# Ledger of designs, part 3: VH-VL binders against b5y8b7

Target 1, 210 residues: b5y8b7
Amino acid sequence: MASTVSPNRMTLLALKRRYTISKRGLKLLKDKLEAMVKAFRDLYTEFDRERRYIEELMEAFVELLNQYESETSPAVRDRIRSMQLFQVEYELSTRMVFNIKVPFLDVSLKRMDIPDLYLQTGPAFYKALSVYEELLPHLLKLASLRNALHMMSVEIEKTRRRSNALEYNVVPELERTIKWVQQYLDEMERSQTVRIMKVKSMLEKERGNA

## First folded at step 1 (VH-VL)

Design s1 (framework fv_sotevtamab)
Fold by ESMFold2-Fast, scan of step 1:
Structure s1 (fold): chain C 210 residues (1-210), chain A 124 residues (1-124), chain B 112 residues (1-112)
Amino acid sequence: as target 1 above (210 residues)
Amino acid sequence: QVQLVQSGAEVKKPGATVKISCKVSGYTFTDYYMHWVQQAPGKGLEWMGRVDPEDGETKYDPKFQGRVTITADTSTDTAYMELSSLRSEDTAVYYCATDSPDFWSGYYEYFDYWGQGTLVTVSS
Amino acid sequence: DIVMTQSPDSLAVSLGERATINCKSSQSVLYSSNNKNYLAWYQQKPGQPPKLLIYWASTRESGVPDRFSGSGSGTDFTLTISSLQAEDVAVYYCQQYYSTPTFGQGTKLEQL
């Protein structure tokens, strides 16, 4: 608050310097916020595109699973559930999204060498395996994108709060404090000028009499 | 160090004139106004007037105007207060006082330094 | 003229206790252009001239103990002695210098 500050020239200079730094910081934070919001929109567009593709794959997968179940005996289904159909390989990578480190989990599926089950399962089983091979990697990608969006939203909110604090609290408070100190110093200068005029008047009269 | 030394006590009859002196040391006499303040028993402090020692400019309180004359002698660094047509109500201690010995403190009418006071008794 | 009125006329306070003296002006002594109150406080002991304690309502004169403080603005002012000492027994006067100088009637501070 203004009344707690010493109203002297050195304090005024320090406050003016802090004001300039704060205004520059505000501009940089606003620029950063705008860029982050753009990056968020781009990432959300990728997320939405991925989500819609997965919805299509999931519909196809469910329909193929229903057909498989109707074409396959319970004993054959029990046997298939006991088999290892895929070898799964995971790769964890870090993607930098606008200065935020985001973990991405990639998965690759390799179909195992299994006995020929075509006569026991029909074509639906093999079509379902193909869809699953495509679906699982996209599901993990969607999860990674969702996590990235969440992390980005947290950083955007933090940046927005910092920007608002500077714009609506810190910068206006510095402006008010600078104005108060400047007014005090201006009045001190005016008071000193009155005193100097008194001295000047006294000196002029002395010279006139001497 | 700033000192204001006033002349000694006076006893006067009604209708007389009294002249009190205030000799200054420890600062430049012409730099500050010299004020005179009356303190009547039980009445408190009353400002009478002031002089600018540099040019002799005076200002008086209307209550005393016409009876009080304040002067300064720069050759002796001495201010004077002369009060004429004395009456019993003028019985009081009279003080000389100056604004401030510091150029940067200003020329405001609050009084940093005071003389020791001069008692003037008006009696028949 | 601006009339200065002090309250109370006399006050008795025990050593170590707080003493409070009030001063009221008939019109504001605050100058809006410099935001200063043209008010001073003096201490006077018997047989001595007044001694300046405070000027600009709250600025303590050099050499005056920090137990003396001034506060207030406009028309209402207070002189406070936070912890009375024996040497503080005196008459106290407020004075305005916004116009032609005028003093309050004085407050006599005595030890209880």
Scores: ipSAE 0.000, ipTM 0.388, lowest interface PAE 26.0, mean pLDDT 83

Design s10 (framework fv_sotevtamab)
Fold by ESMFold2-Fast, scan of step 1:
Structure s10 (fold): chain C 210 residues (1-210), chain A 125 residues (1-125), chain B 112 residues (1-112)
Amino acid sequence: as target 1 above (210 residues)
Amino acid sequence: QVQLVQSGAEVKKPGATVKISCKVSGYTFTDYYMHWVQQAPGKGLEWMGRVDPEDGETKYDPKFQGRVTITADTSTDTAYMELSSLRSEDTAVYYCARSYEVTWYGDSGYTFDYWGQGTLVTVSS
Amino acid sequence: DIVMTQSPDSLAVSLGERATINCKSSQSVLYSSNNKNYLAWYQQKPGQPPKLLIYWASTRESGVPDRFSGSGSGTDFTLTISSLQAEDVAVYYCQQYYSTPTFGQGTKLEQL
């Protein structure tokens, strides 16, 4: 037997309704998947642009640090390592990124005004500090974008799984079950019609002979 | 016939925990999300969260995050909502509701085609 | 959160007359990629759970009478009952599903 379902009109109507709902759900999930994949690609493009900008800042920072180290004595570098060079300010907010609610941490650095550093260090040192002030906020933004991409990738995979289950399991099984129930009901109706016609034929033959 | 049948009314003291059930019949439990919606007396509807019965994934509204726990038991086709640290403001009718329509977000966004009858939770001293 | 605001808070309409309920979202619920408005309408009678009437702003749920219609796009939406029946006396809610679901405060419809 193809199905554990009772083959009657009420069951057929319920199955047809579930089929309609499942097909509509499948179409919506496919639409959702397409939209999410497009949004993911757009977000990834922004992520890649941000990553490249950070790479450029890192190259500049490393070059300035090398120049600083070559122009200063070990004693001066030891003193600077023990100093607080920046005041850090944090602001926590929640932002919508492509309709995903993501925690966003904004940070800004303010250089400490330390007298006599200008006499102990060269221009390369202060240029390196300026690059670092710009670099750190962009690193945190990149991390936020990465988190958003991760959240979107999880939802994309979940949507793919649900879409595949509907397309390859649920909808085909409903189609097979509906076809089986419909064929059963059609055959029952056909059998009743044939029986009625046989009775009519017998009565007409009796009338003709009488 | 799709039916969502909830457990009976509860009376709790402030600081207590309540757990409400929603038993499902007439459809495949794992094919649909199950949501919980709060309705305070004489007020509107507020979404609390949902569970995917297939894998147990949950999403909660930040207002209830940390106090609400939504679970699903596929062996009994029953969803549960547990709300802890109850306050007088939590006095409300709680509904379970099913979703078959989903949005394109990585977060929740659903329409609710079938609802339970509601469970009144009264929090009083 | 997207805030949903309905107007009016209550209205009274005579049987057979048109009833109009408005809903405004704090930000657009239109998704440009699929050109769909993520907005639904519900009917709630006293002592009963809400019943879905309309989704995608204008699509009637199965079994909902033709007198119910939804319209609007973006941030401004309308539910219209073309000819009020006694059974339509209820509270009506709009809901967005563009993000985490949020509902309007409700509009109480009374028979005049």
Scores: ipSAE 0.000, ipTM 0.421, lowest interface PAE 14.8, mean pLDDT 82

Design s3 (framework fv_sotevtamab)
Fold by ESMFold2-Fast, scan of step 1:
Structure s3 (fold): chain C 210 residues (1-210), chain A 124 residues (1-124), chain B 112 residues (1-112)
Amino acid sequence: as target 1 above (210 residues)
Amino acid sequence: QVQLVQSGAEVKKPGATVKISCKVSGYTFTDYYMHWVQQAPGKGLEWMGRVDPEDGETKYDPKFQGRVTITADTSTDTAYMELSSLRSEDTAVYYCATESYYDSSGYYWEFDYWGQGTLVTVSS
Amino acid sequence: DIVMTQSPDSLAVSLGERATINCKSSQSVLYSSNNKNYLAWYQQKPGQPPKLLIYWASTRESGVPDRFSGSGSGTDFTLTISSLQAEDVAVYYCQQYYSTPTFGQGTKLEQL
């Protein structure tokens, strides 16, 4: 509260310094928030594009799996379930988004040599493997993008919190306190000036009478 | 990259005074309050007090009032916590911690950054 | 002056299972002007300083896994870990920052 502050010139100067710093901080935080929201929107657009592409691939994959099931005997399917079909390699990298390290997972699949004599599968099997080779990297990319969006949403809320505290609490409080201290000091100075002027006029009158 | 680096472990006798430091880098030292938190062995966290590095204003928890003195040296970007009349109950790890935002509203913030801690052992 | 009380003091949870920790404040930590709860959650592992997990009662700190979530308002708050992982074994503290900071006594989370 203003009433809890000692109204003197030193306090006024300190309050004005805090006000200037707070206003600069607010402007920087608002600029940062706007830039972060723009970046979030761009990243969300990329996420949505990946999601739609994955949905298309999943529909194709499910249809191919149904055809595979109809073309193969239970014994052949049991054999295939016990085999290693792919060699998986992944690389974890990071991107910097507004001073946030965002992990991105890249994966590559290499199809293993499969002894065809023991599989006795139809063409749907190999088509399904091809779709899976494309699908899995995109699923991991989607997960990385989702994680990035989550991390950015947290940082946006934190920045918004700081911006709101400055705009609605700190800056208005400092402004009101500064105004109160200024008014008090101005009144004191005006009262003293009036007194000095009256004393001067009284001295001039006394000199005139003499 | 924000870092708070505290001074090394101290061993003191009952009745002595200990002074530990917290050197700051990666942000403007005068923009944020510096807090000190005590953690006795196997116990929870207890706030001791804080200093405003810009003007030296301090606030202390009544439990430590009269024994704790928190100061800041802006020339070296270092905060200090001095605890006098040490007792065996003061054996603890002491942390410095800073807020993500400085304000005068009277409300404190969550602690974003912590020092690594300084073990103070008081033994006879 | 605000007293923070956590429950339970300790709990053991199997990997992949849900863990819940409760925190109660002796006074409301909801600030009427901005409708925000001034409550944070910290994780502390042996030999390390506390690490901020959640602030504003429910906002997750950057870099914290999405299996951690906070809920509640006023005087009753909950930290939830939806699927426990080995690295989550730690002591958890709630903290109010509505006034002079005070912490709960801590909840030790162990793996069953």
Scores: ipSAE 0.000, ipTM 0.398, lowest interface PAE 14.5, mean pLDDT 81

Design s4 (framework fv_sotevtamab)
Fold by ESMFold2-Fast, scan of step 1:
Structure s4 (fold): chain C 210 residues (1-210), chain A 123 residues (1-123), chain B 112 residues (1-112)
Amino acid sequence: as target 1 above (210 residues)
Amino acid sequence: QVQLVQSGAEVKKPGATVKISCKVSGYTFTDYYMHWVQQAPGKGLEWMGRVDPEDGETKYDPKFQGRVTITADTSTDTAYMELSSLRSEDTAVYYCATDLWFGELSPYYFDYWGQGTLVTVSS
Amino acid sequence: DIVMTQSPDSLAVSLGERATINCKSSQSVLYSSNNKNYLAWYQQKPGQPPKLLIYWASTRESGVPDRFSGSGSGTDFTLTISSLQAEDVAVYYCQQYYSTYTFGQGTKLEQL
């Protein structure tokens, strides 16, 4: 019945061994998949929390910049557009999330000491700078988290496909093949038993004993 | 990340024996078969055999049966392929390969491969 | 042993055009119990190991561009690249895993 097997005892034992390790592998893949899905949900919760915080900061930043524009002259705004307001340093690190190497980009901001900037621009601009100092690191963290989620989603999908193939194709195929080989061997043993009983019956008749 | 890292290139004389390693990371070594595939220069791929790292059970292609020995060391998560009585026709790139499934009548496809090890057999 | 035969041995296709590679098995690789074709396709570039593209004859591996597709059943299979890109220049192999493991001889895909 099975396309590639010989129905014998040795083959049956090999198939039962394969069945056992396949079921063990399926259990391990399902456990890994469940753990990965939970990690993904935790990471997504962190991503969503960061996204909402950034939205809040962006609203404040835009409002402060609008106030700044209404309170300052075009000449002052032109001067400030050409200035370096921050010293920016980036650090790239790699973190492991379920055997996935994920790049995380962090930023360090140091505000430049510019004489009389507050007097020229007012409190709205200074508040906007403070919001920007907080906003930029969170934006890069959000981007890193989004990338991590994407990479994890790819691995989850691959793991899910493999788990499904084991559960719905490999394990059932082994079960059917084992059943076929077992039935064949059982039929052979029953046939042999019938032959033995027939021979015994004939011998009993020949001896004249009932 | 699943990785299979093989040992470096080898140059051997005819009649010698070569032993190539394949170190795995990123998955449970004992749960999956490790396969070895030969690719002669300018030619296709030929499956050589596989090992079950959990119990050391091996299966080999008849072409290599008697000359190839595949083993696994679970303490170092490393598989080995040893090919003896080397001939010039054994000059090839050798790959270790696995997938995340195991234990069936029809072997599965290979989704993870080592980088390959060039073995040159010359007098 | 199941013999896998690919055709053509080599072909040249212009960028953006369709490339078609055929694979024929000496016996059916369709398993009637699960209705699955035990056939995979690989891409190999010089100096690199093969990379899995397609399994179960038509299922695309994760991360493989959607321009790659597999079709066919039983003994006749096809790998199609709908719109050739420069990075698709490689040797392509079919593989059966129905009875042990055997590969086709390979098809060299070149840019015209």
Scores: ipSAE 0.000, ipTM 0.404, lowest interface PAE 12.8, mean pLDDT 82

Design s6 (framework fv_sotevtamab)
Fold by ESMFold2-Fast, scan of step 1:
Structure s6 (fold): chain C 210 residues (1-210), chain A 124 residues (1-124), chain B 112 residues (1-112)
Amino acid sequence: as target 1 above (210 residues)
Amino acid sequence: QVQLVQSGAEVKKPGATVKISCKVSGYTFTDYYMHWVQQAPGKGLEWMGRVDPEDGETKYDPKFQGRVTITADTSTDTAYMELSSLRSEDTAVYYCARDSPEWLEYFLGGFDYWGQGTLVTVSS
Amino acid sequence: DIVMTQSPDSLAVSLGERATINCKSSQSVLYSSNNKNYLAWYQQKPGQPPKLLIYWASTRESGVPDRFSGSGSGTDFTLTISSLQAEDVAVYYCQQYYSTPTFGQGTKLEQL
């Protein structure tokens, strides 16, 4: 790159300007990356908390479903399958994280009032409905958090690649180019000084001989 | 949010000096260069110079060199542009502007936030 | 210093039609080391400061509608508005930041 550059003072000043801005940008980009990683960690902690809670609910739900199956006939289960047990409401919202729009889906379940459902299905089914009513909103929240983590990981990787390009490619190349231009200018100055000194020496010898 | 607020309009006589301020808020003042741009009535934009608030380093366009002085006061987060030996052709709106977001010359550039402008009228 | 020249000086375009503004630099604003063009585009409406639209010749600033696009490399650049809206009536400026910043003379975009 140095060999394609015109080695003069204006070029040197422009390169030094680019170097200063690039170093400042690198520091700010590293600070941004650190802040993004911290935000990712906080979001992951929320995700993991939701995941563990869902695992506990799933274990309870499976056990209750097994009990329900053992307590009911196929005819009763077929009847239940055709019924509308819940009304579903959902709301899509967005959350801003480092100028990234992250969609979050919230859902609410309203149980339908079905007379004598308890007597038809037994206590295991009723407990299973309660667990399901709690489980589904948490599953959707987990999905939204997972999506948010994925979007943030993409942006973190972009920022990391930009930071690495500045640190390992751009800044070192500017340093090498500045050094080359500086050495060229220094050599030109030294060459001129040597020529001037030789002329001065010759004039002093001539003066001394006169 | 980021704001650049400039001082009010000025009316000056030929030969006078004008000093315009640009007070910033919503970001770290020392992280961005502050530029000054002149726009004569009905004309285009002309870069005058810039200051680095961190160390006070300045760069000026040769057209204004010798008449313009740009400074920064980090205690008040305010940049200044002083123009001396005013002529009628200096009648213009003067803008302060900062470098583009994320501060990466190699990835981002341009002037992302501008002051509202200060009208300076030079008349006898 | 790098001289920026825009064409045309003024342009009238009907709503919904394409507007094209050209910008030429007196020397290349492409930096070979990072393969980036140090060129920006601004929009200025009467009584307002300029607003950054495009940087790095083709990167759209956050919040700028996708009908605005920049193209070109080296010395020849173009700003395109794919479908003119009433709010797009303004003066447009190109600017290089490869060296000491310089602006084009501006292109006035009017509704036909």
Scores: ipSAE 0.005, ipTM 0.422, lowest interface PAE 10.6, mean pLDDT 83

Design s7 (framework fv_sotevtamab)
Fold by ESMFold2-Fast, scan of step 1:
Structure s7 (fold): chain C 210 residues (1-210), chain A 125 residues (1-125), chain B 112 residues (1-112)
Amino acid sequence: as target 1 above (210 residues)
Amino acid sequence: QVQLVQSGAEVKKPGATVKISCKVSGYTFTDYYMHWVQQAPGKGLEWMGRVDPEDGETKYDPKFQGRVTITADTSTDTAYMELSSLRSEDTAVYYCATGEYTIEFGSGTYYFDYWGQGTLVTVSS
Amino acid sequence: DIVMTQSPDSLAVSLGERATINCKSSQSVLYSSNNKNYLAWYQQKPGQPPKLLIYWASTRESGVPDRFSGSGSGTDFTLTISSLQAEDVAVYYCQQYYSTYTFGQGTKLEQL
């Protein structure tokens, strides 16, 4: 036999205990995996909603930039490119996403006042600045969500690997080993019973009790 | 980042007892068996035994049975290997080792992904 | 218990050439129920602990170069280094984890 254990009663009890623990562990890991997959799907839905909103903002931004170019002379456009249009502040924080610590980068924008341009360009420029103020925070949020999804996918794969090892390797191995040990002990018990009965029979013959 | 950090080298006289520690970090100590492996100079690797840190269950190789005691302290995430009645033949590097292929609740390890740096034990008069 | 025997005890190979190390078990380490071989390979350099290279006879550990490969089933296993690099000079050990844990005696790989 290819069994890796000694076939005795204590070993059988230990194997049965490990089987019970492994079955419970498998159920817990499967429940955890299911919960993690659901959380991943929910987070991905949020990611997709942010992506679509960003897409809409980008379309608006491009249209406004095209209008700005048609309303503004090349000399004024060159001057605007050299200006600081926003004051940018970054804040790094850590958030828990389903038992995983992930970094989130938040940004806030403050528009600089540029009054000398009001007579030199059209309203499209200022509308474009407003769209950019909305766009940049959402882009960083999208990047943070993407990172959270990646980190969660790693944990899901790790949990899936452990679950598969239990389901397809450890639990079946324990089931077959328990069966083998049980069969061996049953045969040993049967053999001992026959031996005892034979000795009893021999003693009865010696005493004339046949 | 998984790390197994062992205690420093020991020099002992024949008949003495040595106790080596292995402090773990970067994973849940109770999830994996902790194994101890002996490597004598000029010889290969020999498995000595293991402990389940969750319940303290131990299993030893018959060669070391009766002389080796492996324990785990979950409050400090530290495993210990104690070898008594030291002989010159016990001069060796001792490693603690564990792996990530396991089931939850400390059900065991199949192969060894992570090793301590080793502890040299010299037994001389 | 299962006895692991490696061959050769030592091997010298030129840089860029193929190195082959064999490992034999005294009984099968193939478990029929999951069709897996309970065999691993380790690399050990002087003054360092062993490093896992291969497990389940042929699965390469993450971070191990693809020049390392494992093959075999049942009782006969082989570790192959397709193109020897200077950093591969080490002692290599096979290990069974089918019934408790036993290691081969080791094969010392040197540069020719």
Scores: ipSAE 0.000, ipTM 0.411, lowest interface PAE 14.3, mean pLDDT 82

Design s8 (framework fv_sotevtamab)
Fold by ESMFold2-Fast, scan of step 1:
Structure s8 (fold): chain C 210 residues (1-210), chain A 127 residues (1-127), chain B 112 residues (1-112)
Amino acid sequence: as target 1 above (210 residues)
Amino acid sequence: QVQLVQSGAEVKKPGATVKISCKVSGYTFTDYYMHWVQQAPGKGLEWMGRVDPEDGETKYDPKFQGRVTITADTSTDTAYMELSSLRSEDTAVYYCATGPEYYDILTGYPYYGMDVWGQGTLVTVSS
Amino acid sequence: DIVMTQSPDSLAVSLGERATINCKSSQSVLYSSNNKNYLAWYQQKPGQPPKLLIYWASTRESGVPDRFSGSGSGTDFTLTISSLQAEDVAVYYCQQYYSTPTFGQGTKLEQL
């Protein structure tokens, strides 16, 4: 016999108990997988929305830079390229998504106070700086969202593999083993019933004679 | 929840037979083995044997083999332990005990635990 | 049969102090296939039945205070009470269930 299990009542009970636990675990894993897929879809929608907004900001930024270039002399542009226009501060935080630690990078921009610069550059330059102040934080958020999507996709695949192993390997194997043990015990019970009936018949015959 | 209630104290003469009952409640009687354990005054615990209430299969410690009989009545959810040819050395508290028995599918080995115990029955053997 | 031997036979410990009880089996009670030790610890107070404290050598039974802990593997096991309370005064037994159940001779724990 290929089975390594002992065909007795205690074995059958233990197998049925494990079957119930495995079925419960499968239900919980499927519920978790469904929740994770929904969260991934919501996160991807946010990623796509953020990407489109960045594309619009980039288009506006390029147009404003072209206007700035046409309105300023090469000497002024050379001077501006060497200036520190912003003070940049970074903040790294970690957020938990389905027991996954996801790094989130935020940036804070503070425009340096250079009052006479406006007279040299005009309004197009200052509009471009405002767009840049908005653009950079959104770019870092997009990168963080992309990383979160990648981490979630890995965890979804791991959960799917576990769910599939339980549904298509473990649970069916338990069902087959339970059926085999049950069949063996049923055959033993039938054998005992036949023996009891024979003994009863013999005793009744003996009582009639004695 | 789960409770094991044993019959009352017994006083017997040497050579007599004693039968102790253990009534179960709060769980399915046929799901777990019922064990019997002896504890002589001032001494430790000794496992006597067990019964499978589902089919009546028994297993006994060699020290008690031939004198002990353990049975189960599924109609009343009651286990019994009968000890014959009593000696003064059999004076002891007798416990029934039960617990989960599970089977590891990968290894094929069962486990025998005793997490629920009866209150004990004192059997005194004196002339 | 697997023979279980406890040490010491008795010990006295002051309230709040650590109590340590040892148990040795004549052969390994570690099942290599599932990597589990088939070893339990029981507490028995006068006039009461034994109460299961620890199973699988180190797993605490539900409702048992966290000051009780079990450790060890194979043939050498230890029950530790990290800070003795008055209600812990009792006799303690180890038990193997790797084969036909056998108990240690018991260790009587008293308050100093």
Scores: ipSAE 0.000, ipTM 0.393, lowest interface PAE 15.3, mean pLDDT 81

